VHH binders against UPF0159 protein Ta1429. Designs and how they scored, part 18

Target 1, 206 residues: UPF0159 protein Ta1429, of Thermoplasma acidophilum (q9hib2r271to476)
Amino acid sequence: EKVRLIKYSNEREEMQKVLALLMYPFAEDASGIISRIKAMELSEASAILERIRDLRKNRRMKVGRPFEAVNYVFEVTTNYGAFRDLQRHRFLSIVRKPLTVSYGFDVPPIIAKMPDLSEEYAEAMKDAERVYRIIKERYGAWIAQYAVPFAYRYPVVFTTNLAEATYFIELRSTPQAHFDLRDIAIRMYNEIKSVHPSLAGIIKFV
Short names: E, the ipSAE of ESMFold2; O, the ipSAE of OpenDDE; V2, 0.75 times the mean of E and O plus 0.25 times the DockQ between their complexes.

## First folded at step 13 (VHH; framework vhh_3k1k_2)

Design u5 (from t5 with S55R; at its last look DockQ between E and O 0.84; V2 from the best seeds 0.00; counts 0 for: pae E 2.2 > 2)
Fold by OpenDDE, look of step 13:
Structure u5 (fold): chain B 206 residues (1-206), chain A 122 residues (1-122)
Amino acid sequence: as target 1 above (206 residues)
Amino acid sequence: QVQLVESGGALVQPGGSLRLSCAASGFTFSSYTMRWYRQAPGKEREWVAGITGDRGLTSYEDSVEGRFTISRDDARNTVYLQMNSLKPEDTAVYYCAADYYEGNTIYVSDYWGQGTQVTVSS
């Protein structure tokens, strides 16, 4: 599985947090906001979020700090090459293990269409695996990482918030994005949507 | 012991309809978010639909929006997936999943049923 949501909070609680933060600039104090939020029906809360969504006219309009209060833990499996690109995003608090050859590898689509080249590609990956094992035996797993090609799959865990996830998803879901990251972005969106139907609405440009 | 058992899969023609069922046991069903996934041959598993436990809000993958309907019967501990206007691209093994709740914190469970095969072919 390429993208797996591991941990999240119930949407009601998260919505209340977001709304409290959204309302704070317009209230006299935090106590008044809390009372109002407690009295608010979920339908009203959802309506407010929908209005906020509707106010976003383009991707450049960021969702703002209040949405940083909603957090997710993901496990993402992509090839190491794509991971290196993913790693450049600021929102990732990544926990990872050393690179290995244990999780298989991706064959680029253009290569996969050519049987002879696909076979040669696979053989090259097997050679890399053999080298990895030799190095691992002699020098340990940490050094053996150097033998792992970019095509090999690399599961990692990271945390993110809804604001940063929105930015990432809207950026990487575009046709111009690398296909590996686009796939990850869309899958992340779907995972969020599956558990937070109302909040996911803020991710407008997918 | 938590158990999920999917049923209802069949061979149907394009444009046909199916209703899948997932019977759950071993946990307080009414509070849990339930989701359907599917996996086609040679492809990665993908999310299809979800229904929350607290509010019963539904959500769908874009490719199935308007064609599929997820629902739940808490009295029977069962979640359903009504699939209309089926396409060959919908061919897959369909799985049901339940999340694990601890207060307001939710963990995605590794509990999967055996799945049910849906085949759409002329």
Scores: ipSAE 0.371, ipTM 0.759, lowest interface PAE 1.3, mean pLDDT 90
Fold by ESMFold2, look of step 13:
Structure u5 (fold): chain B 206 residues (1-206), chain A 122 residues (1-122)
Amino acid sequence: as target 1 above (206 residues)
Amino acid sequence: QVQLVESGGALVQPGGSLRLSCAASGFTFSSYTMRWYRQAPGKEREWVAGITGDRGLTSYEDSVEGRFTISRDDARNTVYLQMNSLKPEDTAVYYCAADYYEGNTIYVSDYWGQGTQVTVSS
């Protein structure tokens, strides 16, 4: 499984938090905001979110700080090359395992289409596995990581918020994005949509 | 123990219709988000449709929106997937899934049953 949503919070509660933060600059006090938001019809809450979506003209316009209040935990298992690109996005609370050969490796799509090259690619990956195991036995897993090619898969758990997820998804879901990151972005979008259908609407440029 | 049993899969012609069922037991069905996934041969499992607990909000993957309808019957602990205008690309094993609560946090279940086979062929 390349992308798994691990945990999230109830959508109504998340929408209420976002709306409270959006309204705070215009309110006399915070307790009054909370009371009004709890009494608000869901259709009215959704309409406000759609208005915010409509004001964004392009993916360079961020969705705003109130959406940082919505949090998700994801697990992503992909090759190390894609992981290095993924971590440029500074997701919160990232926890990773040491690089290893235990999760298998990916074959790039262009190589997968050519049986002779696919076979030679797999043999090269097996050679790297052998070297990894020798180094791990003699010098430990930390040093052995240097023998792991980028094609090997790497499981990572991280926390992100809806604002950063929107930015990542909209940036990396374009046809121009690296194929691994595009796949991760689209899968993250679908996971969010499956549990937060109303909030997922702010992810406009997928 | 949580148990999800999918049924209703069959062989159908392109353009046909089919209704899948998922019977649930071992938890309070009405508070859970329920989802359908599918897995075609040689491909990874992918999300198809979802329906939230108390509010019943539905969502769909882009390629099935307008053709598939998810619904739930909380009295029968059952979720349904009505599939219309079926295409060969919809051929897959279909699985249902339920999320669960721990305190105020919702966790996505990683439990999968055997699923139900849908085949769309001329």
Scores: ipSAE 0.394, ipTM 0.755, lowest interface PAE 2.2, mean pLDDT 84
ESMFold2 (binder alone), look of step 13: mean pLDDT 79; pTM 0.792

## First folded at step 15 (VHH; framework vhh_3k1k_2)

Design v1 (from p1 with A33T L106I; at its last look DockQ between E and O 0.89; V2 from the best seeds 0.68)
Fold by OpenDDE, look of step 15:
Structure v1 (fold): chain B 206 residues (1-206), chain A 122 residues (1-122)
Amino acid sequence: as target 1 above (206 residues)
Amino acid sequence: QVQLVESGGALVQPGGSLRLSCAASGFTFSSYTMRWYRQAPGKEREWVAGITGDSGLTSYEDSVKGRFTISRDDARNTVYLQMNSLKPEDTAVYYCAADYYEGNTIYVSDYWGQGTQVTVSS
């Protein structure tokens, strides 16, 4: 799978947390807020989130700190080239293995349409694989990373929160984004939406 | 042993309807968030619909919204996908997935069914 959600928290619990944090500036203490939130119907909680969503008029209006309390763990597999862009998002806490040639490679769509060029491309990747293996044998896997082309697939795991996910998704889902990242962004959005249907509403501009 | 078994896939004409079923066993069904996925030939698997275990809230991928309906019967340990107004682009193998609760933490299940083939063609 290109994008896989691995771990998340119960939406009801997360909603209560977010709402409590949203209300904190207007309350005397957190304990009173929690009691009130626990007594709140889910529909009411959802309605509040919808209102917050509606207040966002454009992508430049970022979601607030309370939404940072909602955390996700993702596994994402893309080519190393795309990963290099992904890692620029500093709020994605990425954990990764050394680069290898073990996971296959992606052929760019424009090349894939041309059989002769596609074959040549594949041969080039195989040559790179051979070089990788030679280096790995002589100098180890860590040094061998230098031989891995951008097209090779690179699975990584990262943790993020709803606020940062929102930022990433709304930014990379645009037509201006690289198609690999756009695909990742949309898939991440769908994964979040699938498990957090109410909270996902805060991701408005996809 | 956790098991998911999909059924109901068939060949239908565009505009037709199908109802998929996913029978679950080996776990407390009511505690699971259930999701439908699909994979078309040569394409990546994609999420289609979800229904939460705690509140029964539903969600849908944009391309199926208004056409598909996910539901669950906890007494029968079954999740359903009612597919209406089917299109050729809906052709795929459909899979169900379960996410289970451990306290307030939910983990995505590694268990998948065998899938059921849905083909929409004139």
Scores: ipSAE 0.718, ipTM 0.895, lowest interface PAE 0.7, mean pLDDT 92
Fold by ESMFold2, look of step 15:
Structure v1 (fold): chain B 206 residues (1-206), chain A 122 residues (1-122)
Amino acid sequence: as target 1 above (206 residues)
Amino acid sequence: QVQLVESGGALVQPGGSLRLSCAASGFTFSSYTMRWYRQAPGKEREWVAGITGDSGLTSYEDSVKGRFTISRDDARNTVYLQMNSLKPEDTAVYYCAADYYEGNTIYVSDYWGQGTQVTVSS
């Protein structure tokens, strides 16, 4: 699967943390604000988030640091070129597996539309796979990585938060974004929406 | 052992309706987030709809919003996907998935059921 959400937390609890952090600068008594937020109906909390969404008139208006309190762990299986672009974002605890031939390879759209070139491309990837397997068996996986073309996919696990995820998704889901990153961004958005429907509303410019 | 069994897939005409079911066994269903995915031939599996376990909040992928409705029956340990106004683009194998709780952390299951085929054509 290209994008897997691995781990998240209960939405009500995450919403309560975000609301507490949003209200804290204006609170006279932290205990009182926490008590009020815990007593709050889910629908009321969701309405507050919708108002915050409405105040964001464009993607340059950041969602704010309180949304950094909501964390996700994702696994993204993508080619090395896209991985290098992912590294430019402020994702945490990025862990990747060694480069390998086990997850298949991507064919760029320009090559995919040309049948003869697509066939040659696939044969070149198959040759690289054969070399990789020989080197791995004789010298180990670390050395064999040198034989893996960048088009091959491999899993990358990282932790992100809702503020950074919002920034990434809104930046990379535009038509101007590279096709690999746009697909990853849209899939991440859908994964977040599937488990955090209220909080995902803050991601406005998808 | 956790098992998910999808059913209800059929051949339907465009504009028709269909109700999918996903029966879960091997765990207590009531607090778990349940999700539907679909996979068309040659495409990656894509999220369709979700329903949270604790609050029953529903969510939908943009292309199905307003046409599909996810619901749950905790007594039968089953989640449903009511599909209305079906389009040829909805043709796919449909899968359900369940997330599980471990303390305050929720883990997305990597296990898929066998799926159920939905075909929308004249």
Scores: ipSAE 0.513, ipTM 0.819, lowest interface PAE 1.8, mean pLDDT 85
ESMFold2 (binder alone), look of step 15: mean pLDDT 79; pTM 0.788

Design v2 (from t5 with T33Y; at its last look DockQ between E and O 0.74; V2 from the best seeds 0.00; counts 0 for: pae E 2.05 > 2)
Fold by OpenDDE, look of step 15:
Structure v2 (fold): chain B 206 residues (1-206), chain A 122 residues (1-122)
Amino acid sequence: as target 1 above (206 residues)
Amino acid sequence: QVQLVESGGALVQPGGSLRLSCAASGFTFSSYYMRWYRQAPGKEREWVAGITGDSGLTSYEDSVEGRFTISRDDARNTVYLQMNSLKPEDTAVYYCAADYYEGNTIYVSDYWGQGTQVTVSS
């Protein structure tokens, strides 16, 4: 799987956290907020989130700090080239292994449509694999990373929050985004929506 | 032993309906978040629908919203997917998945069934 959600929290709990943080600037104390949240029906909580969603008129309007309280752990597998762009998102706390040739490689769609070029491309990737293995044998896996082409698949794990996920998804789901990242963004959105249908509403511009 | 068994897949015409079932065993069913996935030929697996264990809250992929309904029967350890107004693009192998609760934290499990084939064709 390209995108897999590994860990998340119950949406009720997460909604309560978000609402508590949203209410705090306007409340006298935290205890009053907790009482109000405990008394609140889920439908009411959802309605509030919907209103917040509706306040976002464009992608430039970032979601507020309260949404940073909602955390996700993802495993994402994309090619190393696409990963390099993914890595630019600072609030993705990425944990990764050394690059290898063990996970296969992606053929760019434009090349995949051409059988002769596809074959040549695959051969080139296999040549790179051979070089990788030679280097690995002589100098170790760490140095061997230099021989790994961008097209090779690279699974990583990262933690993120709903605010950052929103930013990433809305940015990378656009037609202007690289198709690999767009795919990842849309899949991340669906994973979030699959477990947090109310909270996912804040991701408005997908 | 944890087991998920999907059933109900069939060949149907566009506009038809199907009801898929997923029978679960080997775990406390009521403590799991249940989801349906599907995988079409040559495509990646995609999420379709989900239902919580605690409150029965449901969620759907945009393309199936309003057409599909997920439900669960905890007494029978079964989750269902009612599929109405089926389209050719709904053709896929449908899989059931379970995520388990630890307090308020949920972990995605590796529990999958073998899937059931749904084919929508005229």
Scores: ipSAE 0.427, ipTM 0.785, lowest interface PAE 0.8, mean pLDDT 91
Fold by ESMFold2, look of step 15:
Structure v2 (fold): chain B 206 residues (1-206), chain A 122 residues (1-122)
Amino acid sequence: as target 1 above (206 residues)
Amino acid sequence: QVQLVESGGALVQPGGSLRLSCAASGFTFSSYYMRWYRQAPGKEREWVAGITGDSGLTSYEDSVEGRFTISRDDARNTVYLQMNSLKPEDTAVYYCAADYYEGNTIYVSDYWGQGTQVTVSS
């Protein structure tokens, strides 16, 4: 799986938190806000989120800091070259592991269509794996990772929140975005939508 | 332990309809997030539809929205997927899933049974 949602929280509870934070600047006290939010029907809460969505007229209008209260953990598995592109988005909190040969490698499409070159490519990958295993035995996994070609796949776990996820998804889901990041963005959107259908509505420009 | 059994898969003509069922046992059904996934030959498993537990809100992947309907019958511990206007691209093994709680955190299930085969003829 290229993009896996690992964990999330109950949507009703997360909606209550977001709404409380959204309403606080306009309220006389916090206790009154909590009481109003708890008394609110889910249809009313969803309608408020839809109004907030409607106020966003373009992708540059941020969703606001209350949506930072909704957190997700994802695992993304793709080739390491594509993952370096993902890391340029500094707002994603990423936990890294050393590179390894355990997840297989991608073959570029142009090479895959040329049988002789595809065989040479596979031989080079096997040579790199052999070197990796020798270095790992002698010097450990951190040093051995330098023998892993970028074509090898690499799973990384990261955390994000709904505000940052909205920004990333809306930026990278357009046809103009690089295919690897666009695919990741669309898959992240679908995972969020699958578990948080009301909150996912704030992700407008997908 | 949670047990989920998919059924209702069949051969169907393009434009036809089919209703899948997922029978659940071993948990309090009404509070669990329930989802349908599918996997076509040579493709990764992908999400199709979801329904939340306590609120019953539904969501759909864009390619099936308007054609597929997820529903739940809490009395029978069953989720359904009504599939209308079926296309050859809908051919896949369909899986049901329930996420699990640990404290106040919900974890996406990574268990997959045998599923139920849906084939839309050419």
Scores: ipSAE 0.382, ipTM 0.714, lowest interface PAE 2.0, mean pLDDT 83
ESMFold2 (binder alone), look of step 15: mean pLDDT 82; pTM 0.822

Design v3 (from t5 with T33S; at its last look DockQ between E and O 0.83; V2 from the best seeds 0.00; counts 0 for: pae E 2.1 > 2)
Fold by ESMFold2, look of step 15:
Structure v3 (fold): chain B 206 residues (1-206), chain A 122 residues (1-122)
Amino acid sequence: as target 1 above (206 residues)
Amino acid sequence: QVQLVESGGALVQPGGSLRLSCAASGFTFSSYSMRWYRQAPGKEREWVAGITGDSGLTSYEDSVEGRFTISRDDARNTVYLQMNSLKPEDTAVYYCAADYYEGNTIYVSDYWGQGTQVTVSS
């Protein structure tokens, strides 16, 4: 629910596109490359991707432009603070709703470990929800947004590609990354891995 | 009308094993990717394991790799999750999901059934 993969394409077909783009600069003839790639067994294609993964010795070595051909649509439901950080990356936003109290709120991990503070935090969030409802009833949803703390979540649907996703995931899955972004990055990785196990192998520094 | 029904959840001792089943009706899933998710109390659902439709490739979340095995029986429209070396951290409601096709585009299902409860304790 925090990160949902919405749509993707068949992995074999996506691997064929990536391989065609990787091999084209070294080919005498485009039709010859297409024929070879179409005849390639999945295990052979996967082995080539594994070698490309092995050649990446550190996360500064980008995966390359051919991986931009693999596209995903995600829905990410996260707090406004984390969303602002997501905007620094090349994610394409498709749809965003006005801020509301309908999707619940996040408790920072430091506060979550302290029962007394967690209770006070939750009570403050409930107070903000009550104020939101009063303002919404009297002045409408646009004005009521002012009463929504940054900790409240809201969904956004966006597109990305495997090259951009790899960069984001490898950057934000480190222990030094902000806790919200790290969780999103790991969840995105797992969603990609669940449907594209061979292509997900290129995401090496998780 | 698509239905996914999870079963096989039980109370199990640490180190024990369980096999979960997910029966599909209303569609034939021979070319569909199937996935297992789980949700522990107070946590969001998380991916556990997947098996691709056409190629049958399996994948696992890091914490269950080596302990869990996903498999499918296309003739029975059923996917299984064999869970070995169970730990208290595996306690959750387990759900399956099937992706569906619209032309050449694959969409992840947003339907969730009741799931099946797995409890690992003393």
Scores: ipSAE 0.481, ipTM 0.802, lowest interface PAE 2.1, mean pLDDT 84
Fold by OpenDDE, look of step 15:
Formats: sequence, C-alpha cells, structure tokens
Structure v3 (fold): chain B 206 residues (1-206), chain A 122 residues (1-122)
Amino acid sequence: as target 1 above (206 residues)
Amino acid sequence: QVQLVESGGALVQPGGSLRLSCAASGFTFSSYSMRWYRQAPGKEREWVAGITGDSGLTSYEDSVEGRFTISRDDARNTVYLQMNSLKPEDTAVYYCAADYYEGNTIYVSDYWGQGTQVTVSS
C-alpha cells in the first residue's frame, strides 16, 4: 500500500480544537470558548469551516496555525528518488529505516513502455541488489545504503498536521509536480477526506 | 476477533447498479468509522467512500461522487455501498475497512475482508 493513514483523532474533537483556536483572538477567556464550542452543533461547526474554506481564493492563502492542531500519522511507500523530495517538507516528521533492496523497485513509466529497455533496467536493478548484498556482508547495512538506486521502494512513517498536509497536497497535486509525489499527495488527500470529511474541506485546491 | 465480510459483487453492464454489503463482527460497530476501498488489477488500492461512526458523515472519492452512496445499519452491523451508473473503470475488488476508537484517538484497522469482485463490462 502506497499511502496508509495509521492514526488520527475524532473529527468532532479536532474541529472543536480548531474552532477554539480560531476564536481565541476574539475571546477573553479560553475556557469560555470551549464551553461554547461544546454546546455548538456539529452542523454549525461544519458551516464555519466551510466559510473559512470559501475565504481561501487561491493556493497562496495558507491555512492558519489553528489547523496545525490536527495531526496525522502516515505510512508512505515510494521510491527513494521521490522520497528525497518528500523529505524536503520540514513539517513531515519522518521516521525511517536504512535503505534496502528488500521492497522491490519502480520502473519509470517511460521505460516501462519499452520492453527491451525495461528488461535492461530490471537487470541493472538486480546488479545493484547484488552489489548491495556484497557491501552489506562486508561492511554492514548502514554502508550498504550507498548501493541502493533511487528506483527502489522505501517505506517510511511520518507525522504531520492538517496545515502542512494542506500545503503539501495543494503543492504536489499540481501538474507541475513529479508524478510520484502527485500520486502520494492525492492519496493523502483522500485518506484525510475519508476520515475527516468536514476538515478536509480546508484542502481546497487539489 | 474482528471480522469483515464483503458481498454483493457481480458482473454488470455499464450504467448498471450494484449494492455491496459488509457484515462486521467482533467489535462495537456503532463506534467505528467505516470505509470502502477498491483495487483494480495492476493498480494500487484506493479509497472510495467513508462514513464516520460518531456523526454518520459521508465522504467520497471524486470519481464516484454522485454515483455511489455509503450507508450503515448499526443494528445489523453492516455498511453498504450503493453503486449507480457504474462504469468500466469501476471494475475492481472492493474491500471494507473499519477504524477502531480508543477514546478520541482512532487507529486504522489492519483487518480486511476477502473483498468482493465488481466487474463492469458490456
């Protein structure tokens, strides 16, 4: 599975948290805000979020700090090449294992369309695997990472928040994004939408 | 023991309709969020529809929005996927998933059913 949501919080709870934070600048007391929010109907909460969504007119209008309160844990499997771009998103707190050849590899679409080249590509990947194993045996798994090509799959786990997820998804879902990252972005969006249908609305530009 | 059993898959013509069922056991169904996934041959599994346990809110993947409807019957521990206006691209094995609650924290279940095959072809 390329993208898997592992952990999230109840949407009602998360919505209340977000709304409380949104209202805080205009309130005298945080406790009073919580009481009001707890008394609020879910439909009203959703309506407020929709209004906030509607206020975003373009991707440059970033979602505010309150949305950082909503957290997700993902497991993502992509090739190491794509991962190198993924890790540039600083608010993705990535936990990862050493690179290995154990998870297979991706063949680029352009190469996959050419059977002869695809076979040659696969052979090259197998050669890399052999080199990896030689190095691993002699010098250990940590050093062996240098032999792992970009095309090899690399599962990682990361934590993120809704604000950063929004930024990532809206950025990487564009046609200009690398197709691997675009796929990850869309899948992440869908996972969020699947469990947080109201909050996912803040991710407007997908 | 958590168990999910999908049913209702069939061969249908384009424009046809199907209703999938997922019978759940081994947990307090009413507290769980339920989701439908599908996997076509040679493709990655993808999310299709979701319904929350707390509020019953529904959500759909863009390509099925307006055509599919997810619903639940807590008395029968069953979640449904009504599929209308089916297209060839809807052909896949459809899976049901449940997310379990620990307080306000939810974990995605590792429990999947066997799936049910939906084939849309003329």
Scores: ipSAE 0.677, ipTM 0.878, lowest interface PAE 0.8, mean pLDDT 92
ESMFold2 (binder alone), look of step 15: mean pLDDT 79; pTM 0.787

Design v4 (from u3 with T105E; at its last look DockQ between E and O 0.76; V2 from the best seeds 0.69)
Fold by OpenDDE, look of step 15:
Structure v4 (fold): chain B 206 residues (1-206), chain A 122 residues (1-122)
Amino acid sequence: as target 1 above (206 residues)
Amino acid sequence: QVQLVESGGALVQPGGSLRLSCAASGFTFSSYTMRWYRQAPGKEREWVAGITGDSGLTSYEDSVEGRFTISRDDARNTVYLQMNSLKPEDTAVYYCAADYYKGNEIYVSDYWGQGTQVTVSS
């Protein structure tokens, strides 16, 4: 599975948290806000979020800090090449293992359509695997990472928040994004939507 | 022991309807968020629909929105997927998944059923 949501929080609680934070600048104290939010019907909370969503007119209008309070843990498996681009998103707190050849590799779609080249590509990857194993035997797994091609799959775990997820998803779901990252972005969006149907509304431009 | 058993898959013509069921056992059903996934041949598994355990809120993947309906019967520990206006691209093995609450946190279950095959073809 390319994208797996591992952990998240109850949407009602998260919504209450977000709303409380949104209201804080206009209130005297936090405790009073929390009481008010807890007394609020879920439908009303959702309506407020919808209003906030509607205020976003384009992707450049980023969601506010209150949405950073909603956290997710994901496991994502993509090729190392795509991962290197994923890694550039600093608010994805990525935890990862050393690179290996154990998880297989992806053949680029354009190559996959050509049987002869696909086979040649696969053989090249196997050669790389052999080199990896030689290096690993002589110098250890850490050094052997240098022999791992970009096409090899690389599962990682990262934590993120709804604000950053929104930014990532809206950025990488565009046609201009690399197709691997676009796939990851869309899948992440769907996972969030599947568990946080109201909060996911803030991710407007997918 | 947590167990999920999907059923209801069949061969149908385009425009047809099916109702899938997922029977759950080995846990308190009402505390779980239930989701449907599907996997077509040669494709990655993808999310289809979800229904929360606490509030009963539903959500759908864009391609099935308006055509599919997820529902749950807590008394029977069963989640359903009503599929209308089926299309060939809906052909896949359909799986149900359960996420359970621990306080305010929810953990994604590692338990999957065997799946049920849905084939849409003329």
Scores: ipSAE 0.831, ipTM 0.933, lowest interface PAE 0.6, mean pLDDT 92
Fold by ESMFold2, look of step 15:
Structure v4 (fold): chain B 206 residues (1-206), chain A 122 residues (1-122)
Amino acid sequence: as target 1 above (206 residues)
Amino acid sequence: QVQLVESGGALVQPGGSLRLSCAASGFTFSSYTMRWYRQAPGKEREWVAGITGDSGLTSYEDSVEGRFTISRDDARNTVYLQMNSLKPEDTAVYYCAADYYKGNEIYVSDYWGQGTQVTVSS
């Protein structure tokens, strides 16, 4: 899978945590705010989240620190060029592996539209794969990774939070975004929506 | 042992309707988020619909919203996908999944059964 959601937490509990953090600056007593939040109807909690969504008029307005409390673990398998652009966002990598040729490579859409050029591109990638295998056998995988072109894919496991995910998804899901990042952003949005339908509403500009 | 078995797939005409079922055994169904996925030939598996366990909230991928309805019958440990206004693009093998708990965290299932084939053609 290009984007896999690995781990998340119960939505009701995450909503309660976000609401507690949103309300704390206006509360005189932390224990009192927690008890009020636990007593809230789901519809009331969702209405508060909808109000916060409505206050955001454009994607440059961030969702705020309370949403940093909601965490996800994702695995993304994409080409290294796209991964470098992902690293402009505050993602964490949990598993580090050297680059490899085992996951295949991407052909850019412009090249894919030209059959003869697409075949030349694939031949060049296969040549790089041959060199990689020679170097790996003689010098090991860490050195061999330097022979892996950016078009090759590899999996990265990372953690993120809802605030960072919202920023990334809203920035990269527009039609103007690079195709690799747009696809990743939309897939991440759908994964969050599938497990956190109420909280996913804060991701407004998809 | 936890088991999820999909059924109800068939050949149907464009514009038609179909109801898929996913029967679960080996666990208490009501607290788990249940999801439907589909995989067309040559494509990656994609999420279609979800329903949360404790809140019963539903969610849908954009291309099926308004046409598909996910529901659950916790007494029968079964989740359903009612598919209306079917299009050729809906042709795929459909899979259900249940996420699982490890401590206080929830992990997305990577178990996949055989699924059930839905084909939409004239």
Scores: ipSAE 0.509, ipTM 0.809, lowest interface PAE 1.5, mean pLDDT 84
ESMFold2 (binder alone), look of step 15: mean pLDDT 80; pTM 0.808

